VH-VL binders against Thymidylate kinase (dtmk-1). Designs and how they scored, part 10

Target 1, 218 residues: Thymidylate kinase (dtmk-1), of Caenorhabditis elegans (q22018)
Amino acid sequence: MATDQKRGLLIVFEGLDRSGKSTQAKRLVESINKKSTESGDASSSPSAVLQAFPDRSSSIGKLIDQYLRKEIDMDEHALHLLFSADRFSKNQMIRDNIAKGIDVICDRYCYSGVAYSLAKGLPEQWVRSSDVGLPKPDAVLFFDVSPEVAAQRGGFGEERLETATIQQKVAAVMPTLRDDAYWKTVNADGDLDSVEKNVFRIYENLDREKPFESLEKI

## First folded at step 1 (VH-VL)

Design g8 (framework fv_gatralimab)
Fold by ESMFold2-Fast, scan of step 1:
Structure g8 (fold): chain C 218 residues (1-218), chain A 119 residues (1-119), chain B 111 residues (1-111)
Amino acid sequence: as target 1 above (218 residues)
Amino acid sequence: EVQLVESGGGLVQPGGSLRLSCAASGFTFGDYAMNWVRQAPGKGLEWVGQIRSKAYGGTTHYAESVKGRFTISRDDSKNSLYLQMNSLKTEDTAVYYCTREGYDYFDYWGQGTTVTVSS
Amino acid sequence: DIVMTQTPLSLSVTPGQPASISCKSSQSLVYSDGNTYLNWVLQKPGQSPQRLIYKVSNRDSGVPDRFSGSGSGTDFTLKISRVEAEDVGVYYCMQGTHWYTFGQGTKLEIK
């Protein structure tokens, strides 16, 4: 049934590991939910949810997690398809939340999947095809940090894809996926609070009247 | 590399029907929205209509001037776009171009096919 | 529907001289995502239209830097810093903010 409620937004956070993107994604969800509570919204449901990719708690995500922890080896084509399957397993949940007016904040999305697979040398046309049909983000917030700076942060290098070499290749590939129509660069040089304010400013200026679309190409 | 080739144009009487085709090559046809644009003799460009990719639901949209008379369809297995034109008017006389809708609008155009509606 | 109005409708330029084409929209072309979907298309004599500029100021691959687009809201300009013989043709502005409409075209000829 038709409602006067505005739709939710799909916002994707992309960038290298240790760019601060995961912290900012959580902070945005918290800020949206706090604002919703403060405004006196009649609903007890949150106004935003966080969806991290890969979802390491699912059956598909547990297999991906084993690969990332170096517990198993897997053909890189099979791994790429598992990452795509992981995203598509959340496709309907994302669309349902958006239709209900709930914002969905994704920590990584198809752009990470494509960039990491291209960095490993997989065929470009093939890797760009598997995520077509996923919901199209209203905004992609790209956290810009040099691979050298990222490598200096604690915990880096513990998993398979956290080497300086792969991160440098990903940093070179990621800009080729950019569409300035909905990609926004977030300067990661700021302190956490200043970056949070910049992220929220971008968020509050996004237009909920725009049609919610699917990705035709990546 | 990207090529769009229109065909099916010709001479038709007012009230008649005609079907145009556009054969695409050099790209993954099914991933793109496609459009028809026309140009009357000595006049400017006029958008006719759009068909989205299946990922966007395969929806069609039309300019008001052709709505209810023209139908756009596609066959991704044949890399082909179609324009079915019914109840043709003399004002429909034009060169018809098919064009691909990239991340930006209309990044590639075909060579065009001529439709003449004459009594 | 968004009406696109170009001026002048025709322009005759001596080689090496600059040319300027104006395009005005009946309403703002700023889309809800903050982008302005104003493109410029060129049709050379006897040829199909070809993309020149997208989103106000971005040149398509292979388009010389003597072509520049500018503008905001409802007022847009295409400039050619030094017109050359190969620049002859009809230039159209096109909006993609609410479906698709074209200006009436500006014919550029060499004196």
Scores: ipSAE 0.000, ipTM 0.407, lowest interface PAE 19.1, mean pLDDT 83

Design g9 (framework fv_gatralimab)
Fold by ESMFold2-Fast, scan of step 1:
Structure g9 (fold): chain C 218 residues (1-218), chain A 123 residues (1-123), chain B 111 residues (1-111)
Amino acid sequence: as target 1 above (218 residues)
Amino acid sequence: EVQLVESGGGLVQPGGSLRLSCAASGFTFGDYAMNWVRQAPGKGLEWVGQIRSKAYGGTTHYAESVKGRFTISRDDSKNSLYLQMNSLKTEDTAVYYCTRDLDSSGYYYFDYWGQGTTVTVSS
Amino acid sequence: DIVMTQTPLSLSVTPGQPASISCKSSQSLVYSDGNTYLNWVLQKPGQSPQRLIYKVSNRDSGVPDRFSGSGSGTDFTLKISRVEAEDVGVYYCMQGTHWYTFGQGTKLEIK
């Protein structure tokens, strides 16, 4: 069904820690908003917002932040559900922005949650169940960096989940979550400007006429 | 047009130090990761180590055989790559090549090699 | 480290005849992006190494059509359909999937 109205896009950035995904997510938001401003007609040009998961500023996110900083310990099942609750706390905000024609760029989403929990040995069916019903991304941009290369970027090892062992396990799990219908690989081993241009090329070719769906399976 | 020219090789005694240089031209040096590769007389090729571009952290990684003794650095303002070799052993005797690593697309590596500079570790 | 094993280690070929070099890796060379980072490198006598083939089967600019690469996973082959005198040298396979390792090299000689 074709229409003249255009919805916003939900685009998710996934990858290992230190893959450059957070930098590129911010650059995409800035690029979209700059082009909207340059056109002088915000109603015909999309705008974008950035949503990072976990949202470390919320009540739920502050508790997650304490865990990641090694300030508290938590049962791994409880932590998994806390990450899922953090995503669902933004469910309506995402849907509202999409309906208004505003693009939502997510730095991490349910795929990170599933991959890290599976890397820790939690039961597969249970881990995959808690994020069903979240908005389905129009695209997942997977930032592909070798765990060894990622470990060589500055700041690695500062937080609980930034170890070579866990990153290698996550790297093995992430491909099992891939759906080529909407996952796109971004080679993250280029210079920042080259990667930004490739990200924007993917973005501008996405189909706003497709129905916006919810995740029925992860 | 892309050129890599190594220099600084020579004869050095065991336990000594030597610094190799690689001068790059014909491309935007600062955008590329760079490697050192060596070849002992009559032997095969052996990777020595890598340095990433500053945009991607300027980090280094080394083969186990040289870790702790060799240090790779770069000066993007001079289009130059360096290999500082300390505590040299006779088994470090080799021709040392610099090679261009990841391009801006991230896919093409070891596409250009220098001419090599010879290091001989002997009394 | 990924170990790269080449066979044969030496090969003598009559001009105009085909040559085949095999390369086997101790682990799959398929990277998480779906690409296989396997290069073939040639070192002619007294010269620096030069890349012939990248990502299994892609010829570098200026490399003649008589050179072809093939393979998947852990098993790779370099073929020269009609060997010429200028093809003499040592051929190396090289993996870039987990850092960098080279095969032992295959010396190609003319009969």
Scores: ipSAE 0.000, ipTM 0.437, lowest interface PAE 15.3, mean pLDDT 83

Design n10 (framework fv_narsoplimab)
Fold by ESMFold2-Fast, scan of step 1:
Parts: sequence; C-alpha cells; structure tokens
Structure n10 (fold): chain C 218 residues (1-218), chain A 121 residues (1-121), chain B 106 residues (1-106)
Amino acid sequence: as target 1 above (218 residues)
Amino acid sequence: QVTLKESGPVLVKPTETLTLTCTVSGFSLSTSGVGVSWIRQPPGKALEWLAHIYWDDDKSYRTSLKSRLTISKDTSKNQVVLTMTNMDPVDTATYYCAHRPYSSSWYFDYWGQGTLVTVSS
Amino acid sequence: QPVLTQPPSLSVSPGQTASITCSGEKLGDKYAYWYQQKPGQSPVLVMYQDTKRPSGIPERFSGSNSGNTATLTISGTQAMDEADYYCQAWDSSTYVFGGGTKLTVL
C-alpha cells in the first residue's frame, strides 16, 4: 500500500424518537473532526461524516418523507423495501469512506427499519431479509430513554410513526435485535454533556483492526 | 449556489406575534446534516442566536426565549418559519436566517440579507 | 451562562497585522468561528473550525485557538478589512457569539 492507515469505523446510533441520539451523532462528528484538526492532519476532508437514514434528499428518501409527513399512504411492504433501498443506495459510499479511514456515523440504520416494521405487525422472517448484505456496524449505540423523558422533548407527534402507541411497540421490539458483541447501551436520560462523554468513551475504545464485515443476518 | 431570503420588513405592535419566513435555494432542507438557524441583531448590538431546525426536524431554541419561539420547515416550499410571541420594543432587531452545513461543525456559511423587525405602537 | 469576550475595538495602520482575540473558559476544547460584518450588510464567515478559510477569503486571514483564547489574525491589513468581527462557538445546547470587535484601519 502507498500509505499504511487504519480503516474508518461504522457507528450506528439507534433509539426511540426524542432519545437525543441525533444531537449526540452530530456532536460525535464534531468531536472527531475537532481532534483531527488539532492533530495537524493534512487532509482538508473531515475525519468523520454524518449519514442520517432515511436520506430525505434522495429520490427514494423524498417518497419516504411524503409518507412520514402523512402526504401519501403506501402499502407497508412497499414502504419497508423503500427504507431498505434507501440504505443500500448509500452502501458503496459507506464502504469507500471506511476504506479511506473516514468514520461514518449513522443516525438510524437497518435496526430502525426492522423494529418499526415488526411493530406494525409485518412478518418477522421477511422483514429481517431485505437488509442482509449491508455493511456491519463496528458498534450500535442504543440510546435508552425513559418514555417520560422522551415525551418532554420537543417535536413529538408531528410525523407519522411518532405516536405513543408505535413508540411503545418499537421500545419492546428494538431490544430483541440486540447483539451484545457490538451493541452498546447509552443511558440517554442524562444531560447532554454527560451523554456526550459516554459516547466518546465508547468511540475511542473501538477496535479498528477488526475486519470490516457485511451483515449476514439482522 | 446557496441563498437564503427573509420575508419582511415587518412592523409589529407590542404583545403581538411575529412570523418570519426564510426561503432557501441551492439546497434541500431534507439534505442529511443540513440545518437553518434564526439569528437576530438589535441596532448597534451583538448577534444573538434564537432557534435552529435540522434536516430531520429536530429543533433547538435559546433557553431564555424558548417559551416564545417556534421554528418549523416546509421542505416542499423550501421555507423555514420562525414564530415569536408577545413581542416587545426590545425585540426590535434585524433578523437573519442562516445555513449550517452538516459536517462543517457549528457554523453558518451563508446568511440571508436580513429583515428589519420594528416593534412599536 | 457561557460567555465569549472580545475587545470592543482595535486600530491598526494599513499593512500592519491585526490580532483579534476571543476568550472563553476552555474555548480551545471547542471550535471557534469568525464573522465579518460591514455596516448595513449581513455577516460573512471568514474563519471556521479555528483555522480554516472559506472559499474566497484571502490568505492574509488566519486563525488559532488554544487554552482559553481564540485569535483571528489579519496580516497586511487593508482598508477593505475595516468591519465588526464576531467570534462564535457551540457550547452544550447553544450558539454563543462574542460581543464583537470594531476593527478600524487608519
């Protein structure tokens, strides 16, 4: 190789709405890029990039966005596949960044897709099949927030899938997707700074020497 | 190229509600990581951040004004709307909307021209 | 309440170096950003992430940030650089702006 550099990490932030995961994902990207700049890194590119799912700016994501804003109705199987297609549309971008040593921080991933579809009563075997082959995260940070704390945060109930009923069902389903080998729980009931410190502690202890794999099952 | 434009100028009576619209072009408000803030500047004073909305509809507000502020977006119209209740003469200021790119940290790379909001009877 | 402190004014002669400071507790642990504002105009980003220049900003603008102090440095200062300069940082849940420094080039 021309340069001997460590690979980037794929880190996924999962949890219920209002868990603070999006804020923490943004803060982690900022912290990684801040440290890269201070070290005198010659690269003008960031050392980490943020990827939110669904990507509402893409053609697929715009259709998903219309569904989430209650502008259209769609068969639930079709919607599940659109969410899966949205993730696969970023598959090569993720792999390319990882190969270049750039960390990819995802706000939601296949676990959200599976959990919400299972919460709606779709068949388990079918729901778990469509995201096989996506890059496997080095870590899934699951933001565990009490329903009371989540309900007090702003913006709740404005979109489809933000009802108390769906959130309760997702809360029951999401833990069943856990794999202790790479899932880590973050207590999201704390203040933003305390949660940020815990997130960064998890991040800095991840092993860049492990092989970068694809998901064989979800 | 990225541009933002505020509605107005506006004259508001004390105790009434202010509504400002920011129309954006050159980017989608649903673009992963992007956000838009409202920032004001009273005559001869410093810049003061008011509210921010992210691509995913996550919202944040200046703590001291949170009870008076609402920020929302309409992605199909490329618009961000700020509502501020119970206006007072001290709220007289030039109001700006400003663009924040996702991976570029907590800064504003493009600003609207600003709109003068005058609060008087 | 987080506070960023700037000197209210600074005067330099054309061709001299202007150094505008911004002080805040542990500011070096955060990114600092700088905006230039001329009378009747919108702020313009002139420095981001402590040391990076946006496209179109002259090379005479540079920045640093360590400990409690961030500095915007303008070398070979020109009349066109006369403006108010504001520093900014993110602190926990808010965007914090300094009080501004009026740079006069005489």
Scores: ipSAE 0.000, ipTM 0.439, lowest interface PAE 16.9, mean pLDDT 84

Design n11 (framework fv_narsoplimab)
Fold by ESMFold2-Fast, scan of step 1:
Structure n11 (fold): chain C 218 residues (1-218), chain A 120 residues (1-120), chain B 106 residues (1-106)
Amino acid sequence: as target 1 above (218 residues)
Amino acid sequence: QVTLKESGPVLVKPTETLTLTCTVSGFSLSTSGVGVSWIRQPPGKALEWLAHIYWDDDKSYRTSLKSRLTISKDTSKNQVVLTMTNMDPVDTATYYCAHREGYSYGFDYWGQGTLVTVSS
Amino acid sequence: QPVLTQPPSLSVSPGQTASITCSGEKLGDKYAYWYQQKPGQSPVLVMYQDTKRPSGIPERFSGSNSGNTATLTISGTQAMDEADYYCQAWDSSTYVFGGGTKLTVL
């Protein structure tokens, strides 16, 4: 079927806290939308949307937010499934935007969910199963930051998963989820402009003509 | 339609505090990706960046002057304010405020500049 | 530490190509920006993201940035191009400007 416009891209930003991934995700969305406005009508729909996971404003996300703020306790299996449910609640939104030619930039995705749950010692096969069927990213940008640089950007956080112990365990697990076919490492030790330039280079080289797939495994 | 205008000109005595206001029009200071910088130029010399404020109130300062500089905004008044303490004759310059959208774009709109003179 | 070095002056005849350089360590890993400033006026952005022209800037302006050197190139230079030109980059948490190049068209 012929279309006037190529499909949108699903691009996921992954990395530890303080890797600068959230800043770069926001910058990419703003830059895509600026280019769209410059080329077309200022009233046109944006060319990209930002989706942070967990979506702390949704019903599911509010419950996750309470856990992360230490306001409630929850069984770790139940929490893992809430994180998966939060992602699946956006499944159709992602697919609809991609079909319309709108890029979806995710700040964290299933890889964070799997890495944190594995770091907590939950069963590997079970943890890897709950996000099967989600849209498959065209690229996962993994923000690799040295421990020295990350420490300068901040230490201990106030939230439940921001302790040095959990971050170290996640740092060991996250690289094991890498698939070189669509994961790209971004050296996050650079200044913000250098990192942004590398992100743009990756973005501009992604192939919009490849089939948009679903995740068969994590 | 996008315009920026600095307050002044100003005459400041050594050791006093400078306060400059940049009034913006044609855009909102709360628009995602928007920011405003203060940049100065001493007579016959190069441009020198001083401070930047983003739409989300994140702030950056020139390292060598950080202890002397404060940047803030009042979105309801469409104003960005720069404060610089302990003024010295070497700080005599034309001070500009400049618009920037996103992180990858340059300073696309500039104010007319305001002369700040620090007397000896 | 971070320093962007420009030649202080450059002279070119009308119709010839002017090439203004900006040098800094690993500058090609950063985005370079260029500003034109005429006497008594505010700077005007003439090049952004190494190679891109803002709306209203003539096509004879082009840019490049690789290795340690960014270059602003003005083809078919005209008298109206006579001005000071400043390069700018983002380095870590700060913006840095070059020392400026005075372009004389003669």
Scores: ipSAE 0.008, ipTM 0.547, lowest interface PAE 8.3, mean pLDDT 85

Design n12 (framework fv_narsoplimab)
Fold by ESMFold2-Fast, scan of step 1:
Structure n12 (fold): chain C 218 residues (1-218), chain A 122 residues (1-122), chain B 106 residues (1-106)
Amino acid sequence: as target 1 above (218 residues)
Amino acid sequence: QVTLKESGPVLVKPTETLTLTCTVSGFSLSTSGVGVSWIRQPPGKALEWLAHIYWDDDKSYRTSLKSRLTISKDTSKNQVVLTMTNMDPVDTATYYCAHLYDILTGYYFDYWGQGTLVTVSS
Amino acid sequence: QPVLTQPPSLSVSPGQTASITCSGEKLGDKYAYWYQQKPGQSPVLVMYQDTKRPSGIPERFSGSNSGNTATLTISGTQAMDEADYYCQAWDSSTYVFGGGTKLTVL
């Protein structure tokens, strides 16, 4: 039996700082909501929501924010678990939105958390275990940007984890987390409109009929 | 509860650099979906967008002025800073900082600062 | 540079309907936003996402946006509505404002 109500999609945007992923995530959310308004769908409710990780406004996120701003020091294992806890604090919100047919667009997810912790030399098996059970993305859009282009898009290095050394190590590690079944590479060296068209093509071809699953491994 | 306040007013000589600070309250500059823009208005003329910074430190600039503009934020101080180089008398205007509350609902400015007058003269 | 064109001025009598237009190429494919600015004051958002009123904005304010033209409509115009009105849209990587319309209520 057909149903008029489709589930929402969970779409994750991953990449290095200055890859343009955050700009494209914003553009995708705006595009989905503009089209929803024009068709008369749920005019007072969004059709897509943006969730950035870490959520620096939450209690957990405020501790992470203090660390990233170099205001406090923290054991690296404790920090890894705070990043994981931050994601799990949104677990039910994500699932509820998906069930209601609302797309959830995440700016960073568990893959950033794993990549940064592995780049710091934390034990691989332990690092990969703490995010098991989170909602599984329908797609991970990995923004592949050349270091030259990223440097032209704005400065970095003010916060912890924004140094060239850490970013280089993360750039080497994050592609090793790729699962071609649901990861899609976005060439982020193009102009904003060209990258947006590529993002939208990926989005419009995703299958809402697939079962919504949980991550069994990272 | 959301408020923004620009520093100044400021007198700037031609060729000098302008620095303006926007102090915000009622929201965190790190809240996902949040952004702050600088917008100016010359006396008796239209509003002109200059620069924008998002919660994740993504930045955008008006193309015609990009080489002269730098926007940054300090979330511990609740401040957004705009720097504009090589000031000219035509840059005399009221400068506003403005809040983008929730990118989920579009690219618009729901709260504005009171504005600060920047005068460029010898 | 994207351009949004507004009539520079519009006059209406109290109680009449004021229709302020904003024209731009394919503007109906974007969201239009409207700001009211009274002399010596900061702009105030009066319409967002083409048709939606912020809390506190009277229901006599309404909006539309189709094709190349967005319109802010003020029904039963009152003296307090006298102000400059600016439209705004997001275009690719920039925020663009119209030239403004001075509404006079006499």
Scores: ipSAE 0.000, ipTM 0.483, lowest interface PAE 12.2, mean pLDDT 83

Design n13 (framework fv_narsoplimab)
Fold by ESMFold2-Fast, scan of step 1:
Structure n13 (fold): chain C 218 residues (1-218), chain A 123 residues (1-123), chain B 106 residues (1-106)
Amino acid sequence: as target 1 above (218 residues)
Amino acid sequence: QVTLKESGPVLVKPTETLTLTCTVSGFSLSTSGVGVSWIRQPPGKALEWLAHIYWDDDKSYRTSLKSRLTISKDTSKNQVVLTMTNMDPVDTATYYCAHSLEYYGSGSYPDYWGQGTLVTVSS
Amino acid sequence: QPVLTQPPSLSVSPGQTASITCSGEKLGDKYAYWYQQKPGQSPVLVMYQDTKRPSGIPERFSGSNSGNTATLTISGTQAMDEADYYCQAWDSSTYVFGGGTKLTVL
């Protein structure tokens, strides 16, 4: 029985630290859900949920969080696999939500993991292989922010992976992961409300009729 | 492990303002995906959600009570504060704070609850 | 105006199956959650995301959610299961609770 026939969308927010992507991901979730309930219909489904990576509150995520706050040191290959394991721990839950018609909005995904590990000099093919089989995003919104604006948003350099050197290398690597078929650039230098409107315009034009796929390559 | 504890119990006079503090342990209020809700239960009645605060300081309120409610957090003290203005005897209830985590695309739900605190509104 | 409707009471004999329903239009498109509350105690999560049991909850507790109705099923009901049960769904940015069902084990 087909009570609601449309599938959910998987939308990934990527960009440098302090690009405003986390704020915009939350605002998109709130906007989607608010528009759903504005129908005044008790049958309206929650339309979107937020999933941040790394998930700092999970068992795997707590260990990653300790590293990011400089509390522990870890071999870079082991750390890369923990980031990948964190994403795969949520693989089935993402697929279940998409099947139920619930949009999943991810704050970072495999592209952050690949870009940061490549920026550290780990082998490219090995790094790109660990996330194959994850759900494929319907769209990746890449937040393009100037270094000056990012620095003003605070917290820069407080975590190990937020150093200026790493950010510069990630900025060079991230565009090489782009697939124009489903990546969209968001100009993130604007005020929060202007960026939010641009994000929603991209969201509302996505095609729910396309098959939902798994990543065969990064 | 996760624990939450409400301040109180409290006796409030009609028209006065209620302030409740929830002190949390075993998690950080800045952890991505984490939130804290306030939920009340009048004697012999159903659970009623009041307000929620997320790790990024975004807030939501029950529409019917929105003008009376304020929720805030102090991450350095591990505390969430609820303020409710213009108290009435009908607001007499056990008030709970509860932890939630928004991940796996499930939305939010309270998974760990405080012990609750009795708020009595009487003249 | 999302509303979750539960029967106010349900009685079963020890060892029988109790089925507590929670109804809302297209509730099956949302996740349902269940809480057990005994007198003078805080609610305890007993079922999350329709069918999943938290650690420490006996396997005789199961859940389903399809169409307009979510159901909490307790097989081999015991005296210790006597409590108020509340369903909950997430609607937009808010939690919606059902009115509660008082389960009596006679």
Scores: ipSAE 0.006, ipTM 0.440, lowest interface PAE 14.4, mean pLDDT 81

Design n14 (framework fv_narsoplimab)
Fold by ESMFold2-Fast, scan of step 1:
Structure n14 (fold): chain C 218 residues (1-218), chain A 120 residues (1-120), chain B 106 residues (1-106)
Amino acid sequence: as target 1 above (218 residues)
Amino acid sequence: QVTLKESGPVLVKPTETLTLTCTVSGFSLSTSGVGVSWIRQPPGKALEWLAHIYWDDDKSYRTSLKSRLTISKDTSKNQVVLTMTNMDPVDTATYYCAHRDYGDYAFDIWGQGTLVTVSS
Amino acid sequence: QPVLTQPPSLSVSPGQTASITCSGEKLGDKYAYWYQQKPGQSPVLVMYQDTKRPSGIPERFSGSNSGNTATLTISGTQAMDEADYYCQAWDSSTYVFGGGTKLTVL
C-alpha cells in the first residue's frame, strides 16, 4: 500500500437508460482491477468493486425487480422507500470497502431515486428525506445522452420505467440535481470506446487527488 | 501526420537548469483528451518517465524528481516545456516527448529524442 | 517501488519464435505494453493492453499477461525484428519500464 490511511473513492454513475453508463461502470471497475492502482497486503482483494442499484439479487432488490418486470404493482411511495432501503442495505459494505482502500463504483444511486420519483410527481422534500445519511460520493459522473440517441441503442420501453415519457421527464429533472462541486458531465452521445477513455481520464484525476478523510454523509 | 519534436541537443553544466521544448504538429494541445509526457533514457539504461501534462493543464510528476521538475504548455505555439533544476552528470540522457491518449497508459507517438549532456 | 524484470538478451535464428518475458509482482492484474527500439531510433509501440496490436504491426507479434509474467511473442522471427524491447506498466503513481531485452537474430 502507498499509505494505510488512504481510502478508496466512492464514484457514482448516473444517467438515463441506454446512456451506456452501466457498460462504462463495468469497464471502469475492470480497468482499475487490471491496472492495479492500489493494492493491500491481501492478493485476493480487488482494487475496485461494482455496486449496481437496485441490487436485483437481494431480498429487497427482488421485490423491486418484480415491479420493474411488471410482475407486481406497487404504490409509488412504497417503491421509492424500497429503492432507499436497497441503498441503505449496502451502506456498511460501501463504507467498509472505502476504508480498506477499495474504490466503489455505483451504477445509479440516490440521484436516480430522486429524479424518477420527482418525474412521477412526488413531493421533493419527502423524496429527498429517505436517503439522508447515505455516504456522499466523491464524484457523480452524469452520462448526458439525448433521449433520441438513447432510444436508438436498443429495444426501448421493455421495463416499467423505460417509456419515452418517463425518460423525457427524468432527462428534465436529473440536471436540476447537479452540484458542480462533485458532479461531472460525460457526453454519452459518442461511441462507447470514446466515452470509456473520457471516464478513465476523470477517474485518473480523482484517484491522484483522493482524500484521506472519511466520506461525508448526504 | 502527427509529429513531436524536442529542442536541442543541449550541453548543460552541473547545478544549472535544463529547459526542453516539445513542438507538436498534427493535433492541438487544447484538444480534449490529449496529453504529452517527458521520458528520458540514460545511455544503456531503462526508459524513465518524468512528467505529464493534459489538455486541461492537469500535471503529474515522477515522485522522486518532482521538486526539480516543472511541466507547462503554450497552446498558441503548440509546445510543451519541461524545466529541470540542479542538473547533475547522472541526468545525462536522451530526453523524449511522447503522446499519451487519456484512459490508456500507452505512449503511442514519440519524438526523435534529444541528447542532454551534463558535464563540467 | 515497483520493478519489471526482463532478460537482458535473447538470441533466435530466422524463422524461430522469440518469447520475451516481463516479470513483476501481480503484473497480470495490470495492463502490459511493449516498445521496440532500434539503434539511434525512438521507441515504437508494438503491443498495448497485453494483447492488442497497433495498426501497422505485423500479425507475427502477439502478447499475453497472466500471474506475474507478461510475454511478447514474435513468430517466424525476421532479421528486421532485431531490436531492444521494453515492457511497461502503470503502477499506482508512476509508469514503470522494464530494463529491456536485446533481441539478436542470427
Scores: ipSAE 0.006, ipTM 0.437, lowest interface PAE 14.5, mean pLDDT 83

Design n15 (framework fv_narsoplimab)
Fold by ESMFold2-Fast, scan of step 1:
Parts: sequence; C-alpha cells; structure tokens
Structure n15 (fold): chain C 218 residues (1-218), chain A 122 residues (1-122), chain B 106 residues (1-106)
Amino acid sequence: as target 1 above (218 residues)
Amino acid sequence: QVTLKESGPVLVKPTETLTLTCTVSGFSLSTSGVGVSWIRQPPGKALEWLAHIYWDDDKSYRTSLKSRLTISKDTSKNQVVLTMTNMDPVDTATYYCAHTYYDFWSGHFDYWGQGTLVTVSS
Amino acid sequence: QPVLTQPPSLSVSPGQTASITCSGEKLGDKYAYWYQQKPGQSPVLVMYQDTKRPSGIPERFSGSNSGNTATLTISGTQAMDEADYYCQAWDSSTYVFGGGTKLTVL
C-alpha cells in the first residue's frame, strides 16, 4: 500500500443526446492517460477509464440495447430497475478503481436514469430511490445544449429515447436534480476547444483529499 | 514498438478513386484511447490533415473534403483504410498515416508512417 | 478555415538562437505542437503541449504559447537542426497545420 497515494476521482458527464458529452468524455480519459504515460509515475499522474451507461455490451446492457432499438417492449418500472441494475453491476469496479488512484469517467449515470423515468411520468419518490448507495461523483458535468442544435446533428431520432418530446422533457427535468455542491454546467453550444478547456479546468480543480462517499439521495 | 506503414506508391487517373491502407504494429486499434489519422503533403507544400478514426469507430474528416473521404478500420487485420473519390492532379501528394495521442486541450501525432507517394496524372 | 501563419524561412549561424513563430487568433487558448521534417523524411514531433519535449529531443529545444503567438526556440543551433518546422493546433473539429518554416543554418 502506497502511503502517499491519492485516490481516483469519479466524474460524470450528463446531458442530452448530441450535446458532445461523449466526445469530451473520451478526450478527458485520453488526456489523463497520456499524462500518466509521459510521467512514468502512476501515483503522481493519475490514469483513467471510461464507463458508458448503459453498458450495451454486458448481459444486462444487451437487454437494454434491444429495448432502445425497439426490438422488445418492457414495462417502464422494469426498465427503470434494469437501468439501475446496470449501474450497480459496475459499483464495485468503480470503487476498486477509485481506491487504486484510477479516475473513472462516466458517460451518463443515475441522473440520466432518473430524468428519463420522470420524463415518462413514473412516480418521483420511487424513481429517486433505486440508485441510492451508488458511488457519489466528485463532479457531475452537465452539458447544456439547445434541442435545436442537438437535432441538427446527424442520426437524431432513430432510437426509442431520441424523440424531440422526450428530449425536451428530459431537458426540463435534469436541472431539478442539480446539487450545486458538485454539479457544474458546461455550455455545449460552444466550439469543442472551448468546451474541452472548461472540462479540463473543472477536472484539475477537483479535491482528491475529500472522502469518497455513497449517494444518500438523488 | 509502434510502427505504421502505408500501401503504395500509386498512380491514379483523374476522376478515379484512391484507396490507401495503413498497417499498424505495436498497438491494437480497439484499445481505448487509440486513434489513427491520415495526413497529406503536396510536393513542396504544407501538411494537411484529412481524416481520423477512433478506437470505437467514430470518425472525423476535413470539412472541405468530407464528401470525398471515407475512413474505416479492420481491427483483426490491424489496418486503417482511407478512400478518396474523384481524384484530381491537385491531390498529388505524399500521404501519411499517423498514431494520434490526445491531451486535455488537443491531440498530436507522435508516430508517423514512412509516407506513400500518390500521383494523379492522365 | 482557421489559419496558422509561420514565416516561410529563417536563417541563423551555428550556435545562434533560432525563434520560429506560429500565429493564429487566440492560439494561446489552445495547445501548440511542433514537427521537424528533413528532406525525404517523415515529420518528427519535437514539441508538444506548448512547452514539453518528447523523449530524445535535445534540451536546447523549448517552446512557449501566449496570446496569438506560439514560438519554438532552438538555442545553440546546430547544422543537424536544418529542416522544415511545422506548427499544429486542434481547432473545434479539425487539426490545423501552419505553412512551415524552412530553417537554414549557415
């Protein structure tokens, strides 16, 4: 056990489809890993892994993928729990990486799950309860993009949750989940360079000395 | 060690389609964080970025040439392929494939292939 | 499309300091990268993230980037440094290269 080892950070990227969040998440992971390789010292330069939710390659994620591609139908309460189960299937892996000093960058997390289920009209208290106990992010970066800008990006509307109506409802709901203590808004209507600089600035200012906690409420 | 090698050299007639293959060694094209770009240089002129492919098959292209360019990869063969349609004499250049590393603000090209000469002539 | 401007040529005597500039609007808000290219050879990365040298690049190479101008500085220039030098930055959706500077060591 390294006595002076810093813990990893859990950073969550949230926002509407086509907000550029996935591109920025990939770039942050690559940048952290590049620095680690160049320093030759993993303890002074953290490494990072990318975890997208839902993990469409897992057993749970394959079932979710079938739903999103409109190949199967499912009760909305069952689907909500399936999304929650997908996140909890990675719970121990996230905690282990953080303990080893490895940063975990999540493309979507419980906030997407809660916002989409609330947008569909499911009961608020029930929806907010199923992800309690997941690792608490050190930061949630909310990528704020206008629906008009997002819709202009190619491929929009092909999957079940990509309709304009559901995206508009998610856009209205997601800000109500905000906790100013660890949520940061990123203006995603700007150019990618400006967005990337803002992401890095948030990342470099996060405090690794804070205790790593679990979510008590969402 | 990381190496990249372009196919060719090739002679292409005006209006024909160019196909170039980059064979990579020392890394996997499916490894998270890996990317490969195509960059060209006309004789005596500057370097010009053309296209990029990420480990997850996301692609980006130079805007002015996007309608003519297609980039793809075959992970099992360790190959990245660039296709460029409707070739013109002004497209005569040395074409490079390059390994791309990303940093917090940008990416850069740390390992380059030897380059291959593409001549467009009738 | 964004433009990075370099002087087309620069001449120095052996042992002198060469300063190669790269200018672009708000370039200091981006990272600059530098490549050395000798005749008939592939480009070689000599400077990344404005100020950092890759392994194997001599300490006499240094870089800076502020405002609108990035600079590659070569102290105690040697005959082996004679080459074309290209700056590069990432701009939104594309990688942009400068026009290149031919460094001559006379």
Scores: ipSAE 0.000, ipTM 0.434, lowest interface PAE 17.8, mean pLDDT 83

